VH-VL binders against Netrin-A (NetA). Designs and how they scored, part 9

Target 1, 267 residues: Netrin-A (NetA), of Drosophila melanogaster (Fruit fly) (q24567r46to312)
Amino acid sequence: EPRACIPDFVNAAYDAPVVASSTCGSSGAQRYCEYQDHERSCHTCDMTDPLRSFPARSLTDLNNSNNVTCWRSEPVTGSGDNVTLTLSLGKKFELTYVILQLCPHAPRPDSMVIYKSTDHGLSWQPFQFFSSQCRRLFGRPARQSTGRHNEHEARCSDVTRPLVSRIAFSTLEGRPSSRDLDSSPVLQDWVTATDIRVVFHRLQRPDPQALLSLEAGGATDLASGKYSVPLANGPAGNNIEANLGGDVATSGSGLHYAISDFSVGGR
Below, E stands for the ipSAE of ESMFold2; O stands for the ipSAE of OpenDDE; V2 stands for 0.75 times the mean of E and O plus 0.25 times the DockQ between their complexes.

## First folded at step 1 (VH-VL)

Design P10 (framework fv_pritumumab; at its last look DockQ between E and O 0.03; V2 from the best seeds 0.00; counts 0 for: pae E 20.0 > 2, placed apart)
Fold by ESMFold2-Fast, scan of step 1:
Structure P10 (fold): chain C 267 residues (1-267), chain A 123 residues (1-123), chain B 107 residues (1-107)
Amino acid sequence: as target 1 above (267 residues)
Amino acid sequence: EVQLLESGGDLVQPGGSLRLSCAASGFTFSSYAMSWVRQAPGKGLEWVSAISGSGGSTNYADSVKGRFTISRDNSQNTLYLQMNSLRVEDTAVYICAKGDYYESSGYWTFDYWGQGTLVTVSS
Amino acid sequence: DIQMTQSPSSLSASVGDRVTITCRASQGISNYLAWFQQKPGKAPKSLIYAASSLQSKVPTQFSGSGSGTDFTLTISSLQPEDFATYYCQQYEDYPLTFGGGTKVEIK
């Protein structure tokens, strides 16, 4: 019999509301840093300065190659603090992909999880894990064959290899019933969502040379294992001090999560 | 009703200093970036300086960088411009302008302007 | 710095005429362009933001278009109150820069 017309997938995230749990400059002016070519470049963010603001709204606007806009989290200051992006699709969609485009020169996420909701955010289930330490952090193997017994479960993707410029998740890739989705209620349920939540758990440690890179007026004390960097908008003589071998979440690093586009293929 | 009222304009000799003030009312002052824009007699608009709502981010036109300092007192809803080493070419009406941020469009520009205060730099 | 070149510097028109003013950026500014109207002795009034979005309570005879480097402001049917100087302004990056202005004069 003739097959009914099925709509093509579109970017279901376009113009959809996104709520970030943390945005750079929300608590007043803050300092964030980018790492490129073994160098650190630090800048001011402030949500009350439109040209120094990096709101979550920019994530679901049309991606414009002649003007890349970014959302940036507050600089990380401690271990165990998660940063979350929640995207509301407004209705149930059959999802084919979730893609996060990294900001140019942005620190890369080391560990993150994509969750989905089918009840408008009342409950969440894991959709996909990403980590350099899948087993240690999430209790999941980095690479594993998927059979019919586990095709409706979240997997973990290894981020140890260099990412091109995006974090991509294909909802049906490697799932046995994907070629006959119409006859699989399990996979139809698996790909259906009303909301997507991205939880960032950990940032990749920058190259040590770049982390030790200092702005004018900064100093490194190798004997004590510390360094200092001038505050961008602080009084003369104020510096941020940090341990050279300390936690990547130290307040002196300027490390943060930064994403330029959040797209979701759905119908 | 949003209102911006400038004051402090005066006649000053070259090399002198002046401090301009802009009293704001009718909106949450600390939530919006503010700018100073000037207009020389018979000439066009020239942006001078901007300050974030928190006061922690400041930006300047190249012609005034190092000579002018923008600041704000959010408890008094007042914007300031400290002008040092004044030059004849700084002669202009200085206008206080409120930044407008369009969350739904992701863009900004100016939505409200004051009437301006005249600064004349001459011998 | 981003230079904004506005043309013409002045033009003469009659009530009911269609007027077009152009603005060119020295580099790409996407849609981060605003248009302002200034009458003699008065503060500027915002007309258009994001290159083509009309500000609240601005008459529909005003429209904006363009993206990247080339932009236009159109007044479809000039009214007596539209005789003024018009300015474009980029807000892509600091320093913010205005065009030189276009004076629309009575013919």
Scores: ipSAE 0.437, ipTM 0.749, lowest interface PAE 2.6, mean pLDDT 83
Fold by ESMFold2, look of step 2:
Structure P10 (fold): chain C 267 residues (1-267), chain A 123 residues (1-123), chain B 107 residues (1-107)
Amino acid sequence: as target 1 above (267 residues)
Amino acid sequence: EVQLLESGGDLVQPGGSLRLSCAASGFTFSSYAMSWVRQAPGKGLEWVSAISGSGGSTNYADSVKGRFTISRDNSQNTLYLQMNSLRVEDTAVYICAKGDYYESSGYWTFDYWGQGTLVTVSS
Amino acid sequence: DIQMTQSPSSLSASVGDRVTITCRASQGISNYLAWFQQKPGKAPKSLIYAASSLQSKVPTQFSGSGSGTDFTLTISSLQPEDFATYYCQQYEDYPLTFGGGTKVEIK
């Protein structure tokens, strides 16, 4: 529990510029796929059609719970770059949270990193890791304990175990000096940022039934997939970049990232 | 504390053979891929070979494929490199490196390094 | 093979300077990039993995950034112990390949 409370945080992402490295339909009409009720469905995105447009501005606009707007990446390729979102806050903020709200029926991320910058995007440091394989992919235990000796370090959380539609990072939770932030230069520096960058590495594996429908459209060895799949007869796989269907086949592929809200609490 | 101690470097003639060893301690040896990396005098680092934690999977740089054999003895925590048909260009410090993952499939990098052992190939 | 082009090959700097070193891959490697430090006559030391993740006990003046093909190592304020040669290395695909190195020298 806090010893003193001076709450004045706002959503610092509101009105902030967001740049996505990839947006569905930016280079013409594209096909993307979702998983509903254990079944695959595919649709068309096109930036020239407002009804089929999923721009980055949807991340920081004022979403209505009855009229959800989404940003969607282009379908993910196995040989391509990671998908990134870069948010410019415009000034130094002391941050309390970063939240990404998944779109309805969105394929779920498995592995991703939140970075921060304190020098307006000139340099970046890890802020939070998320993965079903924290130790294997990022060299960190899931839910590592935090004492005063490491309260300024990024932690790793397993987004797959809590089956929720939000990916949330509380910047101060479990950090001992947070009760007296005004007297902790270490944590004051830890929470300070001018920019936030989210890097998506891997998608979660879809339901088994949905995976069978992807087989013909991009069949590759599942051991090399972009999903977190284990290798047969060995330790759990640490595949971080490949996906089913990859850049080798485009038929039936359509897995992508879809986020409806990118919120950052700060002051 | 992770410790990697290489041995077996020597002066050999072209066409000769040599076996390098790397004694490992301070970690569960069989849980991690291991690698040999070499550095010619005054040059950069060059990856040579890698082996999975069980020893069941191996990979080699093209320059050594068919001449070098990586192996490990998990009961004695020792990594080996058998070097045959040595050439002058194989002259380097050979360094033992610990992987941070079990697999040798290219999705891992090195977290700890030995000091190396010098191999000189000349007549 | 994935070629790693590192620049500059050398640079001179003073204690307290901010130093940046770049590394470019010949094809996309996602974030499968590591940075290593090596002092003359000594073993390499791992600094960064996964492009931007700091290894244990590495000082916070070191940071990494980038993804895909272009990567940067930054030393925010050089310390006397930071004068060394730095290597990038990709681990997306075999053969594992290193950059040519960047020697950071004292002025």
Scores: ipSAE 0.000, ipTM 0.366, lowest interface PAE 20.0, mean pLDDT 77
Fold by OpenDDE, look of step 2:
Structure P10 (fold): chain C 267 residues (1-267), chain A 123 residues (1-123), chain B 107 residues (1-107)
Amino acid sequence: as target 1 above (267 residues)
Amino acid sequence: EVQLLESGGDLVQPGGSLRLSCAASGFTFSSYAMSWVRQAPGKGLEWVSAISGSGGSTNYADSVKGRFTISRDNSQNTLYLQMNSLRVEDTAVYICAKGDYYESSGYWTFDYWGQGTLVTVSS
Amino acid sequence: DIQMTQSPSSLSASVGDRVTITCRASQGISNYLAWFQQKPGKAPKSLIYAASSLQSKVPTQFSGSGSGTDFTLTISSLQPEDFATYYCQQYEDYPLTFGGGTKVEIK
């Protein structure tokens, strides 16, 4: 499978402002739970305590493997409320990749959507769908080839296969015109963005969370093809607000979204 | 091309047992949930049982719970339905159906169906 | 259990006619509804998923609409090969349940 050439890039997200719709401990002390070795451990978050806070700025700070900093959402309720992260790049970039690094031992997202804006957040369009149930939730097939006629449309991929510690989206991979991006105004427009928004719709079931053998992949090198996301072809969609009924198991379980790093490659 | 071929349908007496098979091809079998759906003569479709891609999760209709067992052999790309304590009302064409996406919540629909195999329970 | 009420149970139509079939769920199922076609002695064929999304290679005369509890399958212009029985199916919750079916017969 031919790989698209990825031009030189910088992490456009570094030290960029991020707004989270939900943050653990923002309304007082809250309980959140982690899963390790089939055991659940619960802790308290409090935004007023630096040692127990998980602010959104942790997403774009300097990464330190010896001191991992995380953003954590409030515990999710059975209502399945969406949680969002909005990253402002400050200017237009041609994006090559979007990566979310999951926090260690944190619950894993099952379904999420990445949106992009080209007008500083005035309007949004789907950029990539992720779900174990692409057809059910988003009306999009999984793992279909992309042609030139639809290479400017968002695809749907399964985030649960394989079990990785990173969710990676390559904006050019699997798109025919990526071989000659300079000759494709449509594809150039597709990869151009000023802002990125991640909308989390639901978490994986608690039981699979115990099996967090997250393979810490090496350095993310999308250009070399070290990370591949299953690509699915589907029609362009509008903003999707999925009111997914929360699993009863999420009630009181301390399940939450947790991300340690939000990185965006672009030029 | 996706193909599903059912076999094992037969005439049995009430209280008898039967094992159905569904041979699958044309897709990564272990990646998809599978179901059995039955159709009594001249009647509509009734879901019977489902199994996850890995086989670690199963579900049954109340009408067959405790009597039927769904299983799969991913190495052979085959789905099975063990039917015990058969009743006259179990008479139907049993159809193998492929799930159309990966499952985490365990709920799904179908994108491909087999032709079915007839099970007749009669004294 | 989620009950699916399909109507009508049967209808007669001519080639070229617009045909509408309705399916109602006993509770909200969002867009977790599928439509199937079945001809006598043949395997069911998947037509629609997620209430309104066409399966691959399904003719464009078929369309689905609805959300929540009320859903509709529409055949814009009935073709000779479209005479069959149609079923709706919810996959919001177990047990998976089907509508009673609608037989579309030639007038």
Scores: ipSAE 0.007, ipTM 0.508, lowest interface PAE 10.8, mean pLDDT 84
ESMFold2 (binder alone), look of step 2: mean pLDDT 92; pTM 0.941

Design P11 (framework fv_pritumumab)
Fold by ESMFold2-Fast, scan of step 1:
Structure P11 (fold): chain C 267 residues (1-267), chain A 125 residues (1-125), chain B 107 residues (1-107)
Amino acid sequence: as target 1 above (267 residues)
Amino acid sequence: EVQLLESGGDLVQPGGSLRLSCAASGFTFSSYAMSWVRQAPGKGLEWVSAISGSGGSTNYADSVKGRFTISRDNSQNTLYLQMNSLRVEDTAVYICAKDLGEYDYVWGSYTLDYWGQGTLVTVSS
Amino acid sequence: DIQMTQSPSSLSASVGDRVTITCRASQGISNYLAWFQQKPGKAPKSLIYAASSLQSKVPTQFSGSGSGTDFTLTISSLQPEDFATYYCQQYNSYPLTFGGGTKVEIK
């Protein structure tokens, strides 16, 4: 009498619904910017224009390197609310990885958290933290070691160097019971989820050199760490001022979160 | 086949509360967002609320925000609408509707492909 | 909010006539527009999504066109069972909004 077999791992996120708390162009046409090699390139997003829309559905579609599709958040204005992506797997899966592929040339996340739910979104627990300031923002040590007493705890990964192409989380890596998962109810519970939520808390500040590529008529005061750009439709001489770097996003910088693919290995 | 069946509509006094249910069958309930749409007697359609497949995200029309709560029980394939502080203006047939789930789906905005029969809510003294 | 304006509010036509209903959005919605048919005392039935894509089991006499802000529903040859109220709906952004409806009366 055969019983249910153990299936191979698949991309459990493929064609799964994703809801973003913020999408570029959802409140009318908006300006976003990409930073590369000390220069800034800015573009328009508008959800009413198919050629300038960057919806969350792009995150779980077929990943095609010839035609990269991106989801983009609305441009951030500093200490605003967090930006969230919620992925519904539809049923319980045993997860082996969660991977977010960064959109090419997009600003890089500095701090973010992956949460999981085992009750269809009713409650959430931390799965993995990422930050350049693990202790300050999340109260967790960078480079945490795991033993059998804490193998079911979320760790914090240091991102002090820019994330080059992707954010990857392996659910069982470094956990002692991973080689004997079937006999570890604690670790089986740890890897089980019905939903995944990604919460973006902070973007990496752009290279100040790139901010000098502001529109004609902009000015930068390096001594005070400020820059200014002319106000559209404003009287001559009226400018928007913002700080270079610091704890707030620079006004007119076009900084935003952008992801091209959201993959989850599960069975 | 897809089937949606609403229940819970009743006559209630202004300021009262009522909970509506929608029983779903014929599709993978947890994979689709769901909406409540209402229609006042002799009037047009008005979208009320939506909830994601997981239940992790909800949206409400301004006219009901803070008074109505949408929820779902994926283990029972049931959608709910908890209505509090009811007003005469809330008198309508309330209809459960399923998200299309089409490729044109955009960040939680969607059209509806299957609708229930509706359940009548009357708010009157 | 995106306001949807339908015209006309009502029309009378004979069986076999070509009927055109127009829907206008207060801002661009690309092709994120659907059309619904509602018969008296019944729930709405989905006819068209993505401005021009026909739902399964819907007769080919129905067609949709348009993009951006201006959209049209066409019934190429009106039948007695087409007596109904028709609604457009944008699904580009929350809140989802419907047009005021067009009542088709058969003469």
Scores: ipSAE 0.000, ipTM 0.375, lowest interface PAE 17.9, mean pLDDT 78

Design P12 (framework fv_pritumumab)
Fold by ESMFold2-Fast, scan of step 1:
Structure P12 (fold): chain C 267 residues (1-267), chain A 126 residues (1-126), chain B 107 residues (1-107)
Amino acid sequence: as target 1 above (267 residues)
Amino acid sequence: EVQLLESGGDLVQPGGSLRLSCAASGFTFSSYAMSWVRQAPGKGLEWVSAISGSGGSTNYADSVKGRFTISRDNSQNTLYLQMNSLRVEDTAVYICAKESYPYYYDESGYTAFDIWGQGTLVTVSS
Amino acid sequence: DIQMTQSPSSLSASVGDRVTITCRASQGISNYLAWFQQKPGKAPKSLIYAASSLQSKVPTQFSGSGSGTDFTLTISSLQPEDFATYYCQQYNSYPLTFGGGTKVEIK
């Protein structure tokens, strides 16, 4: 038959719609905090204020290193609550990578899962797991071999390494048929998706000094600094009265998920 | 001052039952996962069971599954270990241990132990 | 189950000596390793977490290193109060498992 030109891989996520299950300031003003070198810095988010809004739509726009834009989830207030980002590619793509760029000084995810859909979000299957505890949380080894019989299975990658500024997943890395993708229907199906869903399960713990400061001093570090606003009686978030039964570190930590860019290589 | 104080250790016959308690003070008990660790006379440490801060998740060593039940009363800052169908091999000092970081998620075994109790001796003998 | 092997099972040392204790996991545990000190008739005391991080108020003669499967506890200059049994413990996965212990005895 006549030869067709196969398109090169591009950022398939560019200008694609992203829906977040949680966004900082969606239910009124909230407080979020960043941790660096045993120091805590807290700020206000409010989706009704353009100067304090961190929407998911900025994740797939043009990434500019001189003007970093972030999406931020609502602060974590309890256990077991997941935060989800759903990216719709609009059509079927053969994917080569999925990359999440972390916001500067943002709390780092400890455990998360990337899912894919081939039916426009009607069903989801695991694509890649990330965790400091792959075996404990997901029942998967942190280092596993992939043979031809299991090259269509999700693996689990460790996220504990220092200096991590991004979470990266290469769809074909380590899979035996990757060199002959065109002759492998199994692997072609594995890399094909119409939608990508990222589920954040938990955050890495702050350093012990910063966390103990929250338990012992609580409000002192949170209230101080010209870039921090306490939200005791705000419509959402940091209402101390609402959180009296909870741990001070949990209710006042300001820990949240924050991502600056969501990129997907595909064709 | 963070303290853990065990009680309830006793001499029991094989097949008997016993309940251990661990009273916690000086920290927000409900925020921390807790474990029971045992040490047979002259032997090393052996992990027995763990419970998340809320009590929603529990884990057990294979040697005690189906016989021991870990639980907690967060209103009284107390951890429990209900031991049934006791065997001679269960003879040990039972020590409660606190995980070092509070959980934002309901889980256990995520962080190292930072505080230990003094232990309570359980002897299973005729 | 992850088996934790400590070496040596015992050693004799003098005050001022450098003491090295090793711990080997049967499979990768990242940095989810802790070290504990236990004196006769007493409960364990936490020394190190995350393989290399000192617990609060632990003397600076103690240090930990390693990742993956091979770990080391070092006492740079043994003090009289350091004669004790030392245990490593993995907290990567259930069941939580301890090494067999290393008894540090006076020479």
Scores: ipSAE 0.000, ipTM 0.434, lowest interface PAE 13.4, mean pLDDT 78

Design P13 (framework fv_pritumumab)
Fold by ESMFold2-Fast, scan of step 1:
Structure P13 (fold): chain C 267 residues (1-267), chain A 122 residues (1-122), chain B 107 residues (1-107)
Amino acid sequence: as target 1 above (267 residues)
Amino acid sequence: EVQLLESGGDLVQPGGSLRLSCAASGFTFSSYAMSWVRQAPGKGLEWVSAISWSGDSTNYADSVKGRFTISRDNSQNTLYLQMNSLRVEDTAVYICAKDFESGYYPYYFDYWGQGTLVTVSS
Amino acid sequence: DIQMTQSPSSLSASVGDRVTITCRASQGISNYLAWFQQKPGKAPKSLIYAASSLQSKVPTQFSGSGSGTDFTLTISSLQPEDFATYYCQQYNSYPLTFGGGTKVEIK
């Protein structure tokens, strides 16, 4: 008989603390690259320089379409080094959505997981998976129907390249009891959280043409005949040496995770 | 020059175990992802397993998942494949291959070894 | 898994001939496709990556084209050392998958 009313939800993430496991330029100047229309543009990040810093605190600030601020991870050098964003809501919220707005022209995530905590970060459970390889990486189907027996279960959403501008997760979408949440303790527990953690596992590959292109207005001195090529950049890794005039130049792919806004709807 | 040299192939009975090694030289081994690819006699290429530059991430073909374990020793520039519960259909030349990238996404193989023959038969 | 269908499975040709080998993916892989050459009893040799980019020191008689699901390897003028088996491979996603191979034999 009781029916769910239309609740008044706010952005629970606004001005909330966000901790990133990796931030570009935190250990000295680093190089990151942006990709657009088969072109690559590379830039310097440095946390000691306000004009070249991309901190996680920008993720929960006021969203302004005329002045987009981004958080950027350190350039990714290998598989298995996950990057995380942990958002503390400060108290228990009933969540309706989690949205990550992707930084313009930055590399796009291929695989990631949103986790939730109900005990202030002591334990975590999956909330939503995203991947181009849902079944292979997470053992979950890319399209999943939820019945009453499994409506408190995390799903996996297929990631579509390259036109994605945001990653959005609606906590109640497709769950049978969502229309009468007050009568479902299971679903009430499902949407309740004190903290949200985003774990980035994998980046989408840029167009190989863009990876091999000369930098357009980047830090590379093109007048000297030097250019960058894609490379493996592990802790002991060598930069690939490439040049047009016999000199050597070294650089990385500049692949990194970058988000402009982290929003969480809750009450 | 880049060299990949496999060893450890042998005749083994069904249900047995074998460990393959691939010695790498001529490049910074610790910076690149590595794979094992196999080729059964008279048949085509089949990808078996991949490992990231650090060893923290691994991927396996469904046919070997749960039975094979890929690992690496970056201090000795060596890639390994531990094969357990071997089946007759695992009979193949096992070839190690160098990925162009570090392994956070798959890329093409730029160098290949000569391979080592594994025969699973009674 | 992404299935790679390669055709023909074999062909006979003479030195100087133009040879075309095709490869079809069961789903879109953009340009994440490589071509390999294998001679009897030897390891594969990488020829082409990103569907059309020649690996260093690979002869210019080899060229690749295609995007999405349909790809082609062309040998513009077959040389004696080009008689071998050729494989395509997608590297869009794990598991990595190869075509069944095309054996290029002397006519």
Scores: ipSAE 0.000, ipTM 0.401, lowest interface PAE 15.3, mean pLDDT 79

Design P2 (framework fv_pritumumab)
Fold by ESMFold2-Fast, scan of step 1:
Structure P2 (fold): chain C 267 residues (1-267), chain A 121 residues (1-121), chain B 107 residues (1-107)
Amino acid sequence: as target 1 above (267 residues)
Amino acid sequence: EVQLLESGGDLVQPGGSLRLSCAASGFTFSSYAMSWVRQAPGKGLEWVSAISGSGGSTNYADSVKGRFTISRDNSQNTLYLQMNSLRVEDTAVYICAKEGDFWSGYSFDYWGQGTLVTVSS
Amino acid sequence: DIQMTQSPSSLSASVGDRVTITCRASQGISNYLAWFQQKPGKAPKSLIYAASSLQSKVPTQFSGSGSGTDFTLTISSLQPEDFATYYCQQYDSYPYTFGGGTKVEIK
């Protein structure tokens, strides 16, 4: 690949077009919910109302801690459909990071994948996996050792415990040739992209008390499974289901994906 | 036994400010959402504001947004409502309400007796 | 905002009568509906949550039913202490909204 004299790294995503496969309120008013402790806070989203709209355009604008703008997906219905964000950089960049800032009080993703394209969206390849179940869901080890023979391969990171406000991926971290990037065609190719796609697969379970009520022998590290958790005398008590260590499968949960900023470091 | 005791109601002039308090006892205060509900003389119930158990999330009725601030002090088991730019139509008995456990499906399960706020010139 | 329409606004009844009060939401709220009783000069008392679940120590003459948009509170045999104003409330989403109230008074 010909090397050009390129300026220092910048946020390549600023004002870049981003397309979401799902946005809260795009087909009429909808309800989304945020969970904190034993409480649920639900709100209306409506894309025809500027005060209740959460468009993907907000992801690549300026973030302000006092006036956080968010994109929100439609509430998940438990059907297993993925939600995607596609960011077009417009030209080839060497990428140093991809960062997603979570909206305040937003449900946390459990499983997601970052893909990259080098041909303007014609083909995609995995860049980074995130999951509480790396081996089960993606067939990848949670603690992967990177040598020279596999430094151009996607890894899987365990989702943060304790919870954090962002999902961060450093493209060169832990790769042996990173100190001499200019002399590594393999790593130069690895970090080069024209487009980034984020695919959300699962949300984290918001209610730890349901898991604690199942403790009969001290087993807390459970395989991805599903069980019914009828809330006795609860407003969502009929037909509520939850995945052990994962999502709650119900149309009334209001669980959704919510991101306040999508930034990409590149040159 | 759960108890909620409001205080701070007074006669104030339009444009004035007032802070209401609700002292809670008999439950783990920090684990439950709290709300303020008001009732104008001879009228029905109107929800005013809510705050999460941790204090990290707050919500307001459109009629009070930008004028009222809900807050809590979990170390003192006390809920507050700071009311600014008061209007005659804010005249009401203000009642402290405890939300029950969401996972058990509850709405409000306990109410205080209320404190009267009169806004008049 | 979710509008709660309660009917009737008032009714007259005698001890032993069956009383029904209806509440309609402007949009679907599943079963996130509660009923409250208020006597003059007193704070509201919680009667029913999740549309049909009785609050602790509430007499069995009270029952609730419904889901989605249409809800009913029934008092199967009115007692002297049941003369009060009754309110429905949705807690599906903020802002929480109450019905206009139904005053049950002596015939």
Scores: ipSAE 0.000, ipTM 0.411, lowest interface PAE 14.4, mean pLDDT 78

